# VH-VL binders against tRNA threonylcarbamoyladenosine biosynthesis protein TsaE (tsaE), part 13

Target 1, 162 residues: tRNA threonylcarbamoyladenosine biosynthesis protein TsaE (tsaE), of Nostoc sp. (o52749)
Amino acid sequence: MTIDQMTIDQMTKIFLADKESTLNLGILLGETLTAGSVILLEGDLGAGKTTLVQGLGKGLSITEPIVSPTFTLINEYTEGRIPLYHLDLYRLEPQEVLSLNLEIYWEGIEIIPGIVAIEWSERMPYKPSTYINVLLTYGDEGSRQAEITPFNCTISDLIATK
Below, E stands for the ipSAE of ESMFold2; O stands for the ipSAE of OpenDDE; V2 stands for 0.75 times the mean of E and O plus 0.25 times the DockQ between their complexes.

## First folded at step 6 (VH-VL; framework fv_lerdelimumab)

Design p2 (from a18 with heavy chain S30D S31D E57R; at its last look DockQ between E and O 0.87; V2 from the best seeds 0.00; counts 0 for: pae E 2.4 > 2)
Fold by ESMFold2, look of step 6:
Structure p2 (fold): chain C 162 residues (1-162), chain A 123 residues (1-123), chain B 109 residues (1-109)
Amino acid sequence: as target 1 above (162 residues)
Amino acid sequence: EVQLVESGGGVVQPGRSLRLSCAASGFTFDDYAMHWVRQAPGKGLEWVAVIWYDGSRKYYADSVKGRFTISRDNSKNTLYLQMDSLRAEDTAVYYCAKVPYYGSGSYTHFDYWGQGTLVTVSS
Amino acid sequence: SSELTQDPAVSVALGQTVRITCQGDSLRKYYASWYQQKPGQAPVLVIYGKNNRPSGIPDRFSGSSSGNTASLTITGAQAEDEADYYCSSRDSSGYHLVVFGGGTKLTVL
């Protein structure tokens, strides 16, 4: 899968044959997305959300282990090309998410812009004004499908290189 | 015109308690998170605590956790710091400060400060 | 501990340029804020975010950051700039916590 296969402001479905395919999608996004990008991850438990974030980290040249922040809420990584802010909302109700003011991670006022990856973004009662939504679903024989939907943006606006 | 006025400082023996107040005016108090910051005589600034705009969340520096309680009364536009089990190292000028943004304690820079109230803890 | 480190003192000749630095792990993720404090007075915010100057702060004050270091630059220093300067940022261990540097005493010669 290459950046040329993505439509700039339309939903794209991508077949993911195995875990390595999910990782490689993350790598592509981590290599290409610019600071200020928000990725909202949806999908059932075990659908590959954390694997995709591990790919993001690898694409950013992060060598630290990237683990789910399910209990810590957020893990923040500065080793790579730009910061990676990894959030997991699994344990929160939507009203609790409102209380956190998560927009500090993408508005660029206090926090240095990086890639924001939010697992279980279904728990958000609101969404940023711009983002990329990635829905991961199960397919046959261990496969997955990624449904990538940019919102109020183009992929070209969010990539660091051609 | 934003104004923050601290009160309730004084001289107290170790182990005793004090309650500080910060009267706020010139802005919609219940839109903003509020903080306490202290400064020991001749020393630097030390962050103490934060309370969210609606009082729903509170966070403390490790040095005061379990001994100090931040609170607010939005109907009186007043921030409080209840200081229990005071120690000599709590001797400081205590400032209240506000963040510049609506909605939470997530913001951590302070556009307005009070003039401070002195707390002296000595035997 | 997520400390911010500042040199305790710097000097500048009247009308010259000085940089005050602040180092810490938090500054890889969070912009520093800078406060000026004159003797017996409360701190005053002079720079926040990338290089945002509150209204009323002279344009000779600017901010910058790179890596784990933030800097406050005063161009054309004036006698009234003599003060203690504190950087602050979020604690690298949590987004609700604040940390201050130890302060830098600026002397205008």
Scores: ipSAE 0.411, ipTM 0.773, lowest interface PAE 2.4, mean pLDDT 87
Fold by OpenDDE, look of step 6:
Structure p2 (fold): chain C 162 residues (1-162), chain A 123 residues (1-123), chain B 109 residues (1-109)
Amino acid sequence: as target 1 above (162 residues)
Amino acid sequence: EVQLVESGGGVVQPGRSLRLSCAASGFTFDDYAMHWVRQAPGKGLEWVAVIWYDGSRKYYADSVKGRFTISRDNSKNTLYLQMDSLRAEDTAVYYCAKVPYYGSGSYTHFDYWGQGTLVTVSS
Amino acid sequence: SSELTQDPAVSVALGQTVRITCQGDSLRKYYASWYQQKPGQAPVLVIYGKNNRPSGIPDRFSGSSSGNTASLTITGAQAEDEADYYCSSRDSSGYHLVVFGGGTKLTVL
């Protein structure tokens, strides 16, 4: 996958042959997305959501291990090009998510803007005004598919051009 | 006009309990998280505790965890701090503080403070 | 708990510019808030976020951040600006904890 492919401004389906492909998609996103970007991740258990976020970290030049925040709810990484905020809502009900006020991570009021990656985003009772949605699904032969949908933005809008 | 008025402070012996109150007015109390912050005489500010707008979540500084309990009665527009097993180092002016945004228990800066109430723990 | 450090005291001549700096790991990901406290009074929020002033706060107050630092700048210090200034942020060691700096006493000369 190339940067040129990330200029698509509408829903795009990407074939992911293996785990490395998923990682590479994450890397590309990490290299291109700007501070304030929100990526919502959907997919069944094992679909590669965490792998994609690991790619994001790598793309941001984060060297510390990126692990699932299922139990911590959020892991924050600050050593990269921009901060990475990795959230996992797997254990939370929508009402519980509501009480957390997750918007603090993308509003830019108290938290320095970075990339917000939210696993199990379908559990969110509300979503940002602008985000990209990544739906990871199982394919044949251990492959995956990523369905990337921008909301109130284009992929180009999120690319670091500064 | 937003007003926060603390009360309940006084002199107590170590090991005793004390309950502080903060009466809120001038805003929709049950829409905002509330905090306690204390300041020992001649010292800096120290965060104590936070309670969500609906009381669903509470968090404490390690220095008071297990001894202090933050609570609220939204029907009375009142914030409370139950202080048990008081220690000399708990001596401080205790402020109640309001967060600026609606329904935002997660916000951590304070747009309004009370005048504070003094708690003195001494034998 | 996370730690925020401030110089205990700074001075500025009347009409001059002074910067009070706060340092801590939490500031790599959280904006600082700044509070002014005068003797016998409660703290007053003067700056929050990237560079936001609450209503009633003079525009000579501004905020900035860089790396693991946050700074409060007073451009054109006035006599009434003499006070203690505290930085604050989220505590990175806890989800919803708050931490304060040790405070900086500003003297206006």
Scores: ipSAE 0.808, ipTM 0.902, lowest interface PAE 0.5, mean pLDDT 93
ESMFold2 (binder alone), look of step 6: mean pLDDT 89; pTM 0.927

Design p3 (from a18 with heavy chain Y53S; at its last look DockQ between E and O 0.75; V2 from the best seeds 0.66)
Fold by ESMFold2, look of step 6:
Structure p3 (fold): chain C 162 residues (1-162), chain A 123 residues (1-123), chain B 109 residues (1-109)
Amino acid sequence: as target 1 above (162 residues)
Amino acid sequence: EVQLVESGGGVVQPGRSLRLSCAASGFTFSSYAMHWVRQAPGKGLEWVAVIWSDGSEKYYADSVKGRFTISRDNSKNTLYLQMDSLRAEDTAVYYCAKVPYYGSGSYTHFDYWGQGTLVTVSS
Amino acid sequence: SSELTQDPAVSVALGQTVRITCQGDSLRKYYASWYQQKPGQAPVLVIYGKNNRPSGIPDRFSGSSSGNTASLTITGAQAEDEADYYCSSRDSSGYHLVVFGGGTKLTVL
């Protein structure tokens, strides 16, 4: 599949009252998403992207601390139900992202499939054929809104149970 | 038919240099990342280096970093390994190897290998 | 850097099944590739990814992985299967880097 062949399902907006709400959204996704899932995280600094990934880790039963890979680029966790590959593109220019060939993390040929979570995915000059986009935006008094848009996948029922 | 043919091996003293070549045919050389792998006599395989299809990125094993330089000339379908400051432990058969899918450097398994060229570093 | 560990030698009776194992921390996140090398020849890829066989590799060759261990299985071993077998994977210190196991000499009796 290519971007021009992608099927777009309906987006979903979720109100996130606090940090715990963001964490719980991550937990739900980590408990239910299958190997090969890609989550692209967008939003300004402090919007809750790393908190969401910490929830993913908890939902996967990862007990080691999940920390921002802003300086390491990628942290890989194999303790849980399936691998978690956590990337942060904050410090990279789009041309530098091209040089990383990130597609190896979701194509399932050499890397064992897991959940790929990419913070600052706005820096990517391309997208995979299948992914979940999560845009986190600010609200009042520490609240957030998550806009969740599946591309060529079906997660609508998952979110509705929350 | 994909073919990879290494050349440039020989006997050299420690501290000297050699340049290896790998002539490629039977595929679009410029579309594939290329690797060097070596094997000391009676020993196992050791990965050496990779160069991306357009030459933009290069990566090396720690054992050769700073001494070896991988390069390519896509107009001549040729891969190179410049080996400087050679040591006795660099004695090996050197293979060039091709990844199975086109792209800058996405893959690290090799579907085609050359026959190898022997480098012997001895006094 | 990351190491892949293989037993140096194994034997199998003609027509029987053998497993060659490869262990390393990188195999928790990267599939192993397997190469067959006969004396005086270049290595030949026999298995990559989860359990993919290149064209021309007999279906008696299969691969599997669990935890930090990858296995190459040969069912119905033939005399021509006698060779050295190497596992390979990505090095966990850099996803473009490659590591090989020490190799396993398979003897067919």
Scores: ipSAE 0.597, ipTM 0.828, lowest interface PAE 1.5, mean pLDDT 88
Fold by OpenDDE, look of step 6:
Structure p3 (fold): chain C 162 residues (1-162), chain A 123 residues (1-123), chain B 109 residues (1-109)
Amino acid sequence: as target 1 above (162 residues)
Amino acid sequence: EVQLVESGGGVVQPGRSLRLSCAASGFTFSSYAMHWVRQAPGKGLEWVAVIWSDGSEKYYADSVKGRFTISRDNSKNTLYLQMDSLRAEDTAVYYCAKVPYYGSGSYTHFDYWGQGTLVTVSS
Amino acid sequence: SSELTQDPAVSVALGQTVRITCQGDSLRKYYASWYQQKPGQAPVLVIYGKNNRPSGIPDRFSGSSSGNTASLTITGAQAEDEADYYCSSRDSSGYHLVVFGGGTKLTVL
């Protein structure tokens, strides 16, 4: 499956030849996903998780640099089409993640709905009822692979209708 | 019926300390984060501090940070505010406030307020 | 810390519609909550989230948001609506922190 056609209703694998391909996948997601979408990102260090989120930002027309929130834990960008909430749980244990109350970002009660992108999502002690899981793995010769799995949704459910 | 009753207010000189209490009833106190909010006479509301349901997290407004300490005794259903190094600008009615949902200490809107207790700091 | 700004005073004729607006950078990320306060009383939550009313709050109260603003609208103002209204939200400097607007005194004519 190519990045140009995102008709994903089940788990699908996407080949990413280089960093730009990862970025473009993010751009596509940023252009199509609706407010309230949650993307859980998994993958080893350097697998391209932050690059994908940078693509999301670009797809949302965010102009400020999107940087890893490893130290800040949460970066929030509001100048795009919809807000982008970028979280990185790399430094946290699951019990520490509980204190962040991450659910506030997708509950839509006090935080304006946007796209929630969570790096190192495997550290989460609980998951949203609906989300997209993206597993980034290393391929041969610097390539990557993205395994995209929708949970309790289809990709089309989270994509803006034209 | 949810009830919050503040006490401990009074007149105190600058530099002195005062401890406020908030007695809670009508709900499972230990399950909810609690806040302090104050209001100077004739002025607006000012957020002061929050404490998680289990006391594990505490946050303060810059105006009181380092001087005030929020705490709780869940066995007594009581919220406290220890105020040290009091200043004239700390003069206010102090309210305790409850968040609407348990299990999520980060909520920032308040569904119930006490009637407040007046603290007056003057020479 | 971030700040929320409100007009200090507004007036509305009985039965008419009035909008009280709150402005601040935090409102780009966070919904506002609104509190009504009458003289000598504690504040009362009237609106929170996108447009949620607690039980007991009349349906003439509604909330909205746009850009860096949040608004409380009273459609068909009643005499008992005369009060101070405060907006509040999470603080942009720390999402666990809370900030209040300066308050708006609403007079019903």
Scores: ipSAE 0.667, ipTM 0.865, lowest interface PAE 0.6, mean pLDDT 92
ESMFold2 (binder alone), look of step 6: mean pLDDT 89; pTM 0.930

Design p5 (from a18 with heavy chain S31D, light chain S93R; at its last look DockQ between E and O 0.67; V2 from the best seeds 0.63)
Fold by ESMFold2, look of step 6:
Structure p5 (fold): chain C 162 residues (1-162), chain A 123 residues (1-123), chain B 109 residues (1-109)
Amino acid sequence: as target 1 above (162 residues)
Amino acid sequence: EVQLVESGGGVVQPGRSLRLSCAASGFTFSDYAMHWVRQAPGKGLEWVAVIWYDGSEKYYADSVKGRFTISRDNSKNTLYLQMDSLRAEDTAVYYCAKVPYYGSGSYTHFDYWGQGTLVTVSS
Amino acid sequence: SSELTQDPAVSVALGQTVRITCQGDSLRKYYASWYQQKPGQAPVLVIYGKNNRPSGIPDRFSGSSSGNTASLTITGAQAEDEADYYCSSRDSRGYHLVVFGGGTKLTVL
């Protein structure tokens, strides 16, 4: 088995002053990302992962409430521009994640391509060849920071023009 | 050549039990999830159950939950369906089928099917 | 609901083009698979995913989907294409559950 670490694109850091800033980052991503995009979300409890996915939904024109599927594992939304597949791996160990065969959500064989957003993605033992990693961390005075790292894709133009 | 051969069908009275077998050859059986699908005479296809490549996960249609048990023996390249508390509506040709990709049973399309074995439940 | 709906019968003249449709809410997020079944035989996979044709399936078979509808198209229909056709898809009510449509009997005239 080989872990491919040779294809990391430029990382971007974004300051998030408040919850609305996190929501607006999600909106930008939801408005601009194409079908087949995978967003892997990392960060401690309360760092803003679900808020960012709520922004994704708003950017896709989804009006249904978006809540973390911590107990249901997967919530799927077809209301918007393209499907949104929202996963939360908080309750799972890496071996349990293997048994789910999550690659069906991004390989484009049985599931119609959309945006895949995976909360607690550090639980994944294997990742797609193309994805966007978003690490949300706490900053000073209640702020947050997003570290966005594309792998085998280019999103810097989309973020930089905003 | 991939082959799936079902056996164990027959005529049985309501309330009785029957065990179906599916003998697999021409592929590495222990790499693939396996499914059962049935078809009542003159009717359409109905999915019955799935078992993952290692037997760790099993899922059933509502119509058979609690009465049917899917299992496998990877050392014998054989899939099984234990059918308890049989009812007249279980009368069907039973097919075993495989998914095209190795690993878990999360795929839901079937590239190879057996010839089927007929189960008739009547008094 | 996860129910898949197909017309029970469709006819096509020899050499003409026919579409067989399958409708259901799950098809907004899952591709349909299509199976051909001739009398007394097991089903045969003819189309899966967006428009994937297994080895040995003639290129006159194609698949498409839009909204909640999937379609199987046969161009230049031949007598041997007369069969029952079933769509299937992932069932959105359960993680690995499968549903089939009721089937469409294709008659080639």
Scores: ipSAE 0.642, ipTM 0.845, lowest interface PAE 1.4, mean pLDDT 88
Fold by OpenDDE, look of step 6:
Order: structure tokens, then sequence, then C-alpha cells
Structure p5 (fold): chain C 162 residues (1-162), chain A 123 residues (1-123), chain B 109 residues (1-109)
């Protein structure tokens, strides 16, 4: 994948032939997205949400292992180009999510802006004003499909100008 | 005008209990998380505890966990700190502190402080 | 345990610039808040977030962050700026927890 493919400012579907393709999509996003970006991840168990975030980590030059935050709820990685905040709402009901006050991660007041990646984002009782939604679905023979939808932004708005 | 007024401080022996109060005015008390911060004589600031706007969540510093209880009565615009099993190292001026309200109001920087109330634990 | 470290004391000549630095792992992801405390008084918030000043705080106060550090800079120190300064942030052990630095005593010469 190339940066040019990510300049689509509307809903786009991307075929992911294998796990490596999912990882590469993450890498591209990690290399191009700016601080303050919020990625909401949807998809069934095993759809590749964590794999995509692992790609984000690689794209950000994070060397420590990116692991699922299902148990910890939130993992923060600060050694990369910009911070990566990885959240997993799998274990939480929407009412419980409210108590996390997730908005602090993208408001930029007390938490240094980075990339916020939220797995199982459908459990969020509210969403940020600006984000990209990534829906991962199963395909045939182990393939996946990513549906990327920008909300109140264009993909280019979230891509670094450098 | 926002005002926070602590009370309840005094001299107490180790092992005893003391309850501090913080009377709030000049803002909608029930919308804000509230904190306690203490300062031993001649020492730095130490965070003690926080309570959510509706009392649903409470968190404590390890140094006071299991001994101190933070609570609030929103109908009285009052914050409390129940201090049990007091130790000499608990001797300090205790401040109540307000956080700004942005969205959830769970921020942790303090825009207003009371003048503090002195607690002295000595045998 | 999570901690913030500050130099215990610094000095600055009247009208000169001084930077007070706070260091800690929490500062890699959390902005610091800064408090000024004069003898016998309660602390006063002077800087928070990236570089925000509360109302009434002079513009000579500014904040910055880099790596695992946060800094409070006073550009053109005044005699009235002599005080203790404390940094604070969310605790790395839990984002609902708060931690303070040890404080820095600023002397204006």
Amino acid sequence: as target 1 above (162 residues)
Amino acid sequence: EVQLVESGGGVVQPGRSLRLSCAASGFTFSDYAMHWVRQAPGKGLEWVAVIWYDGSEKYYADSVKGRFTISRDNSKNTLYLQMDSLRAEDTAVYYCAKVPYYGSGSYTHFDYWGQGTLVTVSS
Amino acid sequence: SSELTQDPAVSVALGQTVRITCQGDSLRKYYASWYQQKPGQAPVLVIYGKNNRPSGIPDRFSGSSSGNTASLTITGAQAEDEADYYCSSRDSRGYHLVVFGGGTKLTVL
C-alpha cells in the first residue's frame, strides 16, 4: 500500500489478503497519521484489530511488543514518533466505558496528543467529534476487508504534511 | 467567587481518628471531582485522594489507602476526609482542591485550593 | 513507584529568564501542571496542559514539554516570583491518580 491510496477522503474498502496485509495497513497509518488522530476499530473477534494496531506501532517506530489491552484496558506506548494509546473495550459495557473518561486521550489538555486506537469501539457511548472508523470483516480463505470511513474529517487532514 | 474552606484540623494522638471538612461555594459543587492534597511542615505537596462528582469513584494514595476515606455531601456542598489510624507522618496541612470541569470533569490539575487545615499527630 | 523529580533550588537575577524542570516517566504521556506557593499560602496554579495560563497569571510564565520532562519558564523574573514551584501530573500507575514533584525553591537575586 502507498500513501496515495490513503488520500481518499471518503469511505474506502481495502482488501487484505492476509495478516501481513493487515499489518501493513497499520504501518501505513502509523507512518502518516498525526498526533490527535483517533482510530475506532470494529470487527469480530479475530478480525485483525490488534494486528492493525501492531502495524500502527511499527509505523510509529515502537520497538516494544504491542499486545492486546483486553485485560489492561489501556496500553500506552511513548517511545515512538508520537504516543500510541491502545484501548480495548471488549470487556466493558457502555456504562462502564463512561467511567474511563476516554475523551481525555484526544482532548489534548492533560494527555499529550498521540494516536488513539480503540478496539470494540461500538461499545462507546459517545464518540469524538473527529475520527476515522475502521471496520474489519472476514473474507474467504483467511482474507479480510477493511472499510475506512472518516467522520468530520478527510483522510488527508490526518496525514502528516512532512 | 469560588471558595474552599477546610476545617476539622487539630492535635490528635497516634491511632486516633479525625474528620476533615471542606465547605465549597461559588460553583456547582456536584459537577466537579474534588481532591485532598496535604503538605507536611517544611515539605512538599502530596496528593491524598480524589472523589468523583457524584461519589461513584474514589482513589487514594498508597500512603493513606485503607486508613483514609474520602466522601462528599452534594446537598451540603461539603467534601470530607475521614482519617483513621493516624500516624505521625500524617502531620500536615490538608488542602481541598477543585478541578476544572471539561466534559466528564475528571481532570487532575487544580484551579482552586483552600487555605488548608493543620493536622498534628503527636504523642 | 511513579515519581516526579525537581531540583530543590534555583536562582535567577531580576529581569532574567529561568527554567524549572520536572522529570518523570509520567511526563512522556501526561502534561504537567505547575503550582506556585509562597510562604504561608496555598498553592496557585500557574501553568497547565501544553502551555495554558489561568486567568490572572502573567504571560511571563510559560510551559513546555520534551521527552520525559516538563518545564516552567519565567521570562523576565520579578521579585514577586520568588516562591516554591511544584510540578504535578497524572500518575503512571493509574491515570486517576496524581503525583507531585518535590518542589523547587526559586530565589530572585
Scores: ipSAE 0.601, ipTM 0.844, lowest interface PAE 0.7, mean pLDDT 92
ESMFold2 (binder alone), look of step 6: mean pLDDT 90; pTM 0.934

Design p6 (from a18 with heavy chain S106T; at its last look DockQ between E and O 0.72; V2 from the best seeds 0.65)
Fold by OpenDDE, look of step 6:
Structure p6 (fold): chain C 162 residues (1-162), chain A 123 residues (1-123), chain B 109 residues (1-109)
Amino acid sequence: as target 1 above (162 residues)
Amino acid sequence: EVQLVESGGGVVQPGRSLRLSCAASGFTFSSYAMHWVRQAPGKGLEWVAVIWYDGSEKYYADSVKGRFTISRDNSKNTLYLQMDSLRAEDTAVYYCAKVPYYGSGTYTHFDYWGQGTLVTVSS
Amino acid sequence: SSELTQDPAVSVALGQTVRITCQGDSLRKYYASWYQQKPGQAPVLVIYGKNNRPSGIPDRFSGSSSGNTASLTITGAQAEDEADYYCSSRDSSGYHLVVFGGGTKLTVL
């Protein structure tokens, strides 16, 4: 997969041959998405959600290791082009998620806008008005597929003009 | 009109206890997280504690953790601060403050403050 | 707990512009809120978020952020602006904790 400007305005499926492909997709998103962007990640355990976020970090020029926030719930990285807020709802029920008030990360009132990446987003009791959804599924022989769906936006709306 | 009125301050010896109250009016008290902030004489502001709108969560500054307890009675529109094992460094004007948005209380800026109540800890 | 630092005192001539700066690691993630406090009074919120001004606060007050800093700017300082100013933000050591700067005493000359 080549790093080029994505023109995804509708639901699209992307074949990911290996872990590196997943990482590269993340890199592309990290390089192009603007502050305030929310990416919701779905997929089974091991589907590559964290790998995609690691790509996001790399695309944002974050040098510190990006690790799964399964235990910490939220990891925040601020050394990049824009902040990366990495959330993992794996261990939470929707009612517990509700109490976190996740909207503070994208509403831009107290938290500086960045990219919000939420793993296990299906556990959210509500979703932002604007986001992109990425469903990662297993393919054959270690491959993956990414199904990317924009909600109330186009990918171009979230991509910085260069 | 939003009003916050602190009470319960006074002079107390080290090691003793004191309970502060904050009477709230002019807004739906039970819908907002509430905070305590203190200010030593001639010094700056120091955050003390927060309590969720329904009392389900409480958080404290390290300087008071284990000694102070924040609580509320929503039926009385009152916020409390139980201060145990008081120290000289706890001497301060204590303010109650509300956040501007209702909900779980994740916001950390305060749109209204009381006038404060003075607590003096001295031997 | 995380720390926010401010200059203890600054001066500005009447009608001139002054910037009060707050610095701390938490400001890389969180917007600062600013409070004005006059002698014998409770603090008053003057700026929050990116550059939000509560109702009743003059438009000469503005806020900005950059890197690990946040700034309160008074454009056209008035005599009544003489006060202590405190910055505040979420504490980076705890999601639900709050931290204040040491405060800056502004003198209007």
Scores: ipSAE 0.624, ipTM 0.853, lowest interface PAE 0.7, mean pLDDT 92
Fold by ESMFold2, look of step 6:
Structure p6 (fold): chain C 162 residues (1-162), chain A 123 residues (1-123), chain B 109 residues (1-109)
Amino acid sequence: as target 1 above (162 residues)
Amino acid sequence: EVQLVESGGGVVQPGRSLRLSCAASGFTFSSYAMHWVRQAPGKGLEWVAVIWYDGSEKYYADSVKGRFTISRDNSKNTLYLQMDSLRAEDTAVYYCAKVPYYGSGTYTHFDYWGQGTLVTVSS
Amino acid sequence: SSELTQDPAVSVALGQTVRITCQGDSLRKYYASWYQQKPGQAPVLVIYGKNNRPSGIPDRFSGSSSGNTASLTITGAQAEDEADYYCSSRDSSGYHLVVFGGGTKLTVL
């Protein structure tokens, strides 16, 4: 596929009243996303990125504990419906991210396709040709907002149906 | 034509050092990660080490960590393995191998191998 | 270091089909690569990824994976297929690391 064949679906804004709302969004995504999906997570510390990934795991029927891999960098889970590859780039500069060769997780050559979830994805100096961007921001009284922007994929029906 | 030629093997005593070289041709050496793989006589393949295209990252098997150093000189299209504190169990044919991906990344499948150089560690 | 386990030997009659297996925890998330090695020669890559054949490898070679198991299948085995076969994958404890199976000697009868 060429760059001219890439498309962008519309951004969707979702109000998240509490932590359980963030978890439920993750569950929906984990139940519905297909192998090869890449989720790029943005937002400040405490905005709910790890809670969303915990929801992804629950939606995939993963029962292992899911914790942010801030120091391990990458945690890989094979228990569920499809693999979950959970990354956290918080402590890295963009040049250090290049050294990780993260593209192996979505190229489909050596790694069995699953869902790739990358926390602190703004540290990435490059992006895949297909991904879902999720920006989590603070709101009032402990609430959050998720801005979900698909790039070269179709996610809007999944969100609208549920 | 891609070609990898190992050299520098020989017979050495335990505790001594040896430096292996791998001369590369037929591809842009400076764009590819490079690996060493060894095979003890009559035994299977054992991965040894990897170095990234620019030398920025190096990783080693536990069996050689702290004793072996992988390096490269991109101006000479040459890969090296410095082997210190050699042991009898390091006796093997040493192969250099390249991955198909260029840039900073590494794959784990080796599309071209050298013919190997024998290292014998014996009293 | 993740261990990859292969049977030490298998046989196949000329022209028949054989499957060589490789088992390990890392194969639940990483595809295996397969190498053919004839006596006194360097290994040759025959299969990588899901089922990719390098240029020059006959189409009688194919790969598959399921669960923690990867398989190399040779259909219509030829005398020149007699060799040692090694699987390889990334190590589950460190994805930059590589592991090999112990090898399988294929005899063509």
Scores: ipSAE 0.617, ipTM 0.844, lowest interface PAE 1.5, mean pLDDT 88
ESMFold2 (binder alone), look of step 6: mean pLDDT 90; pTM 0.933

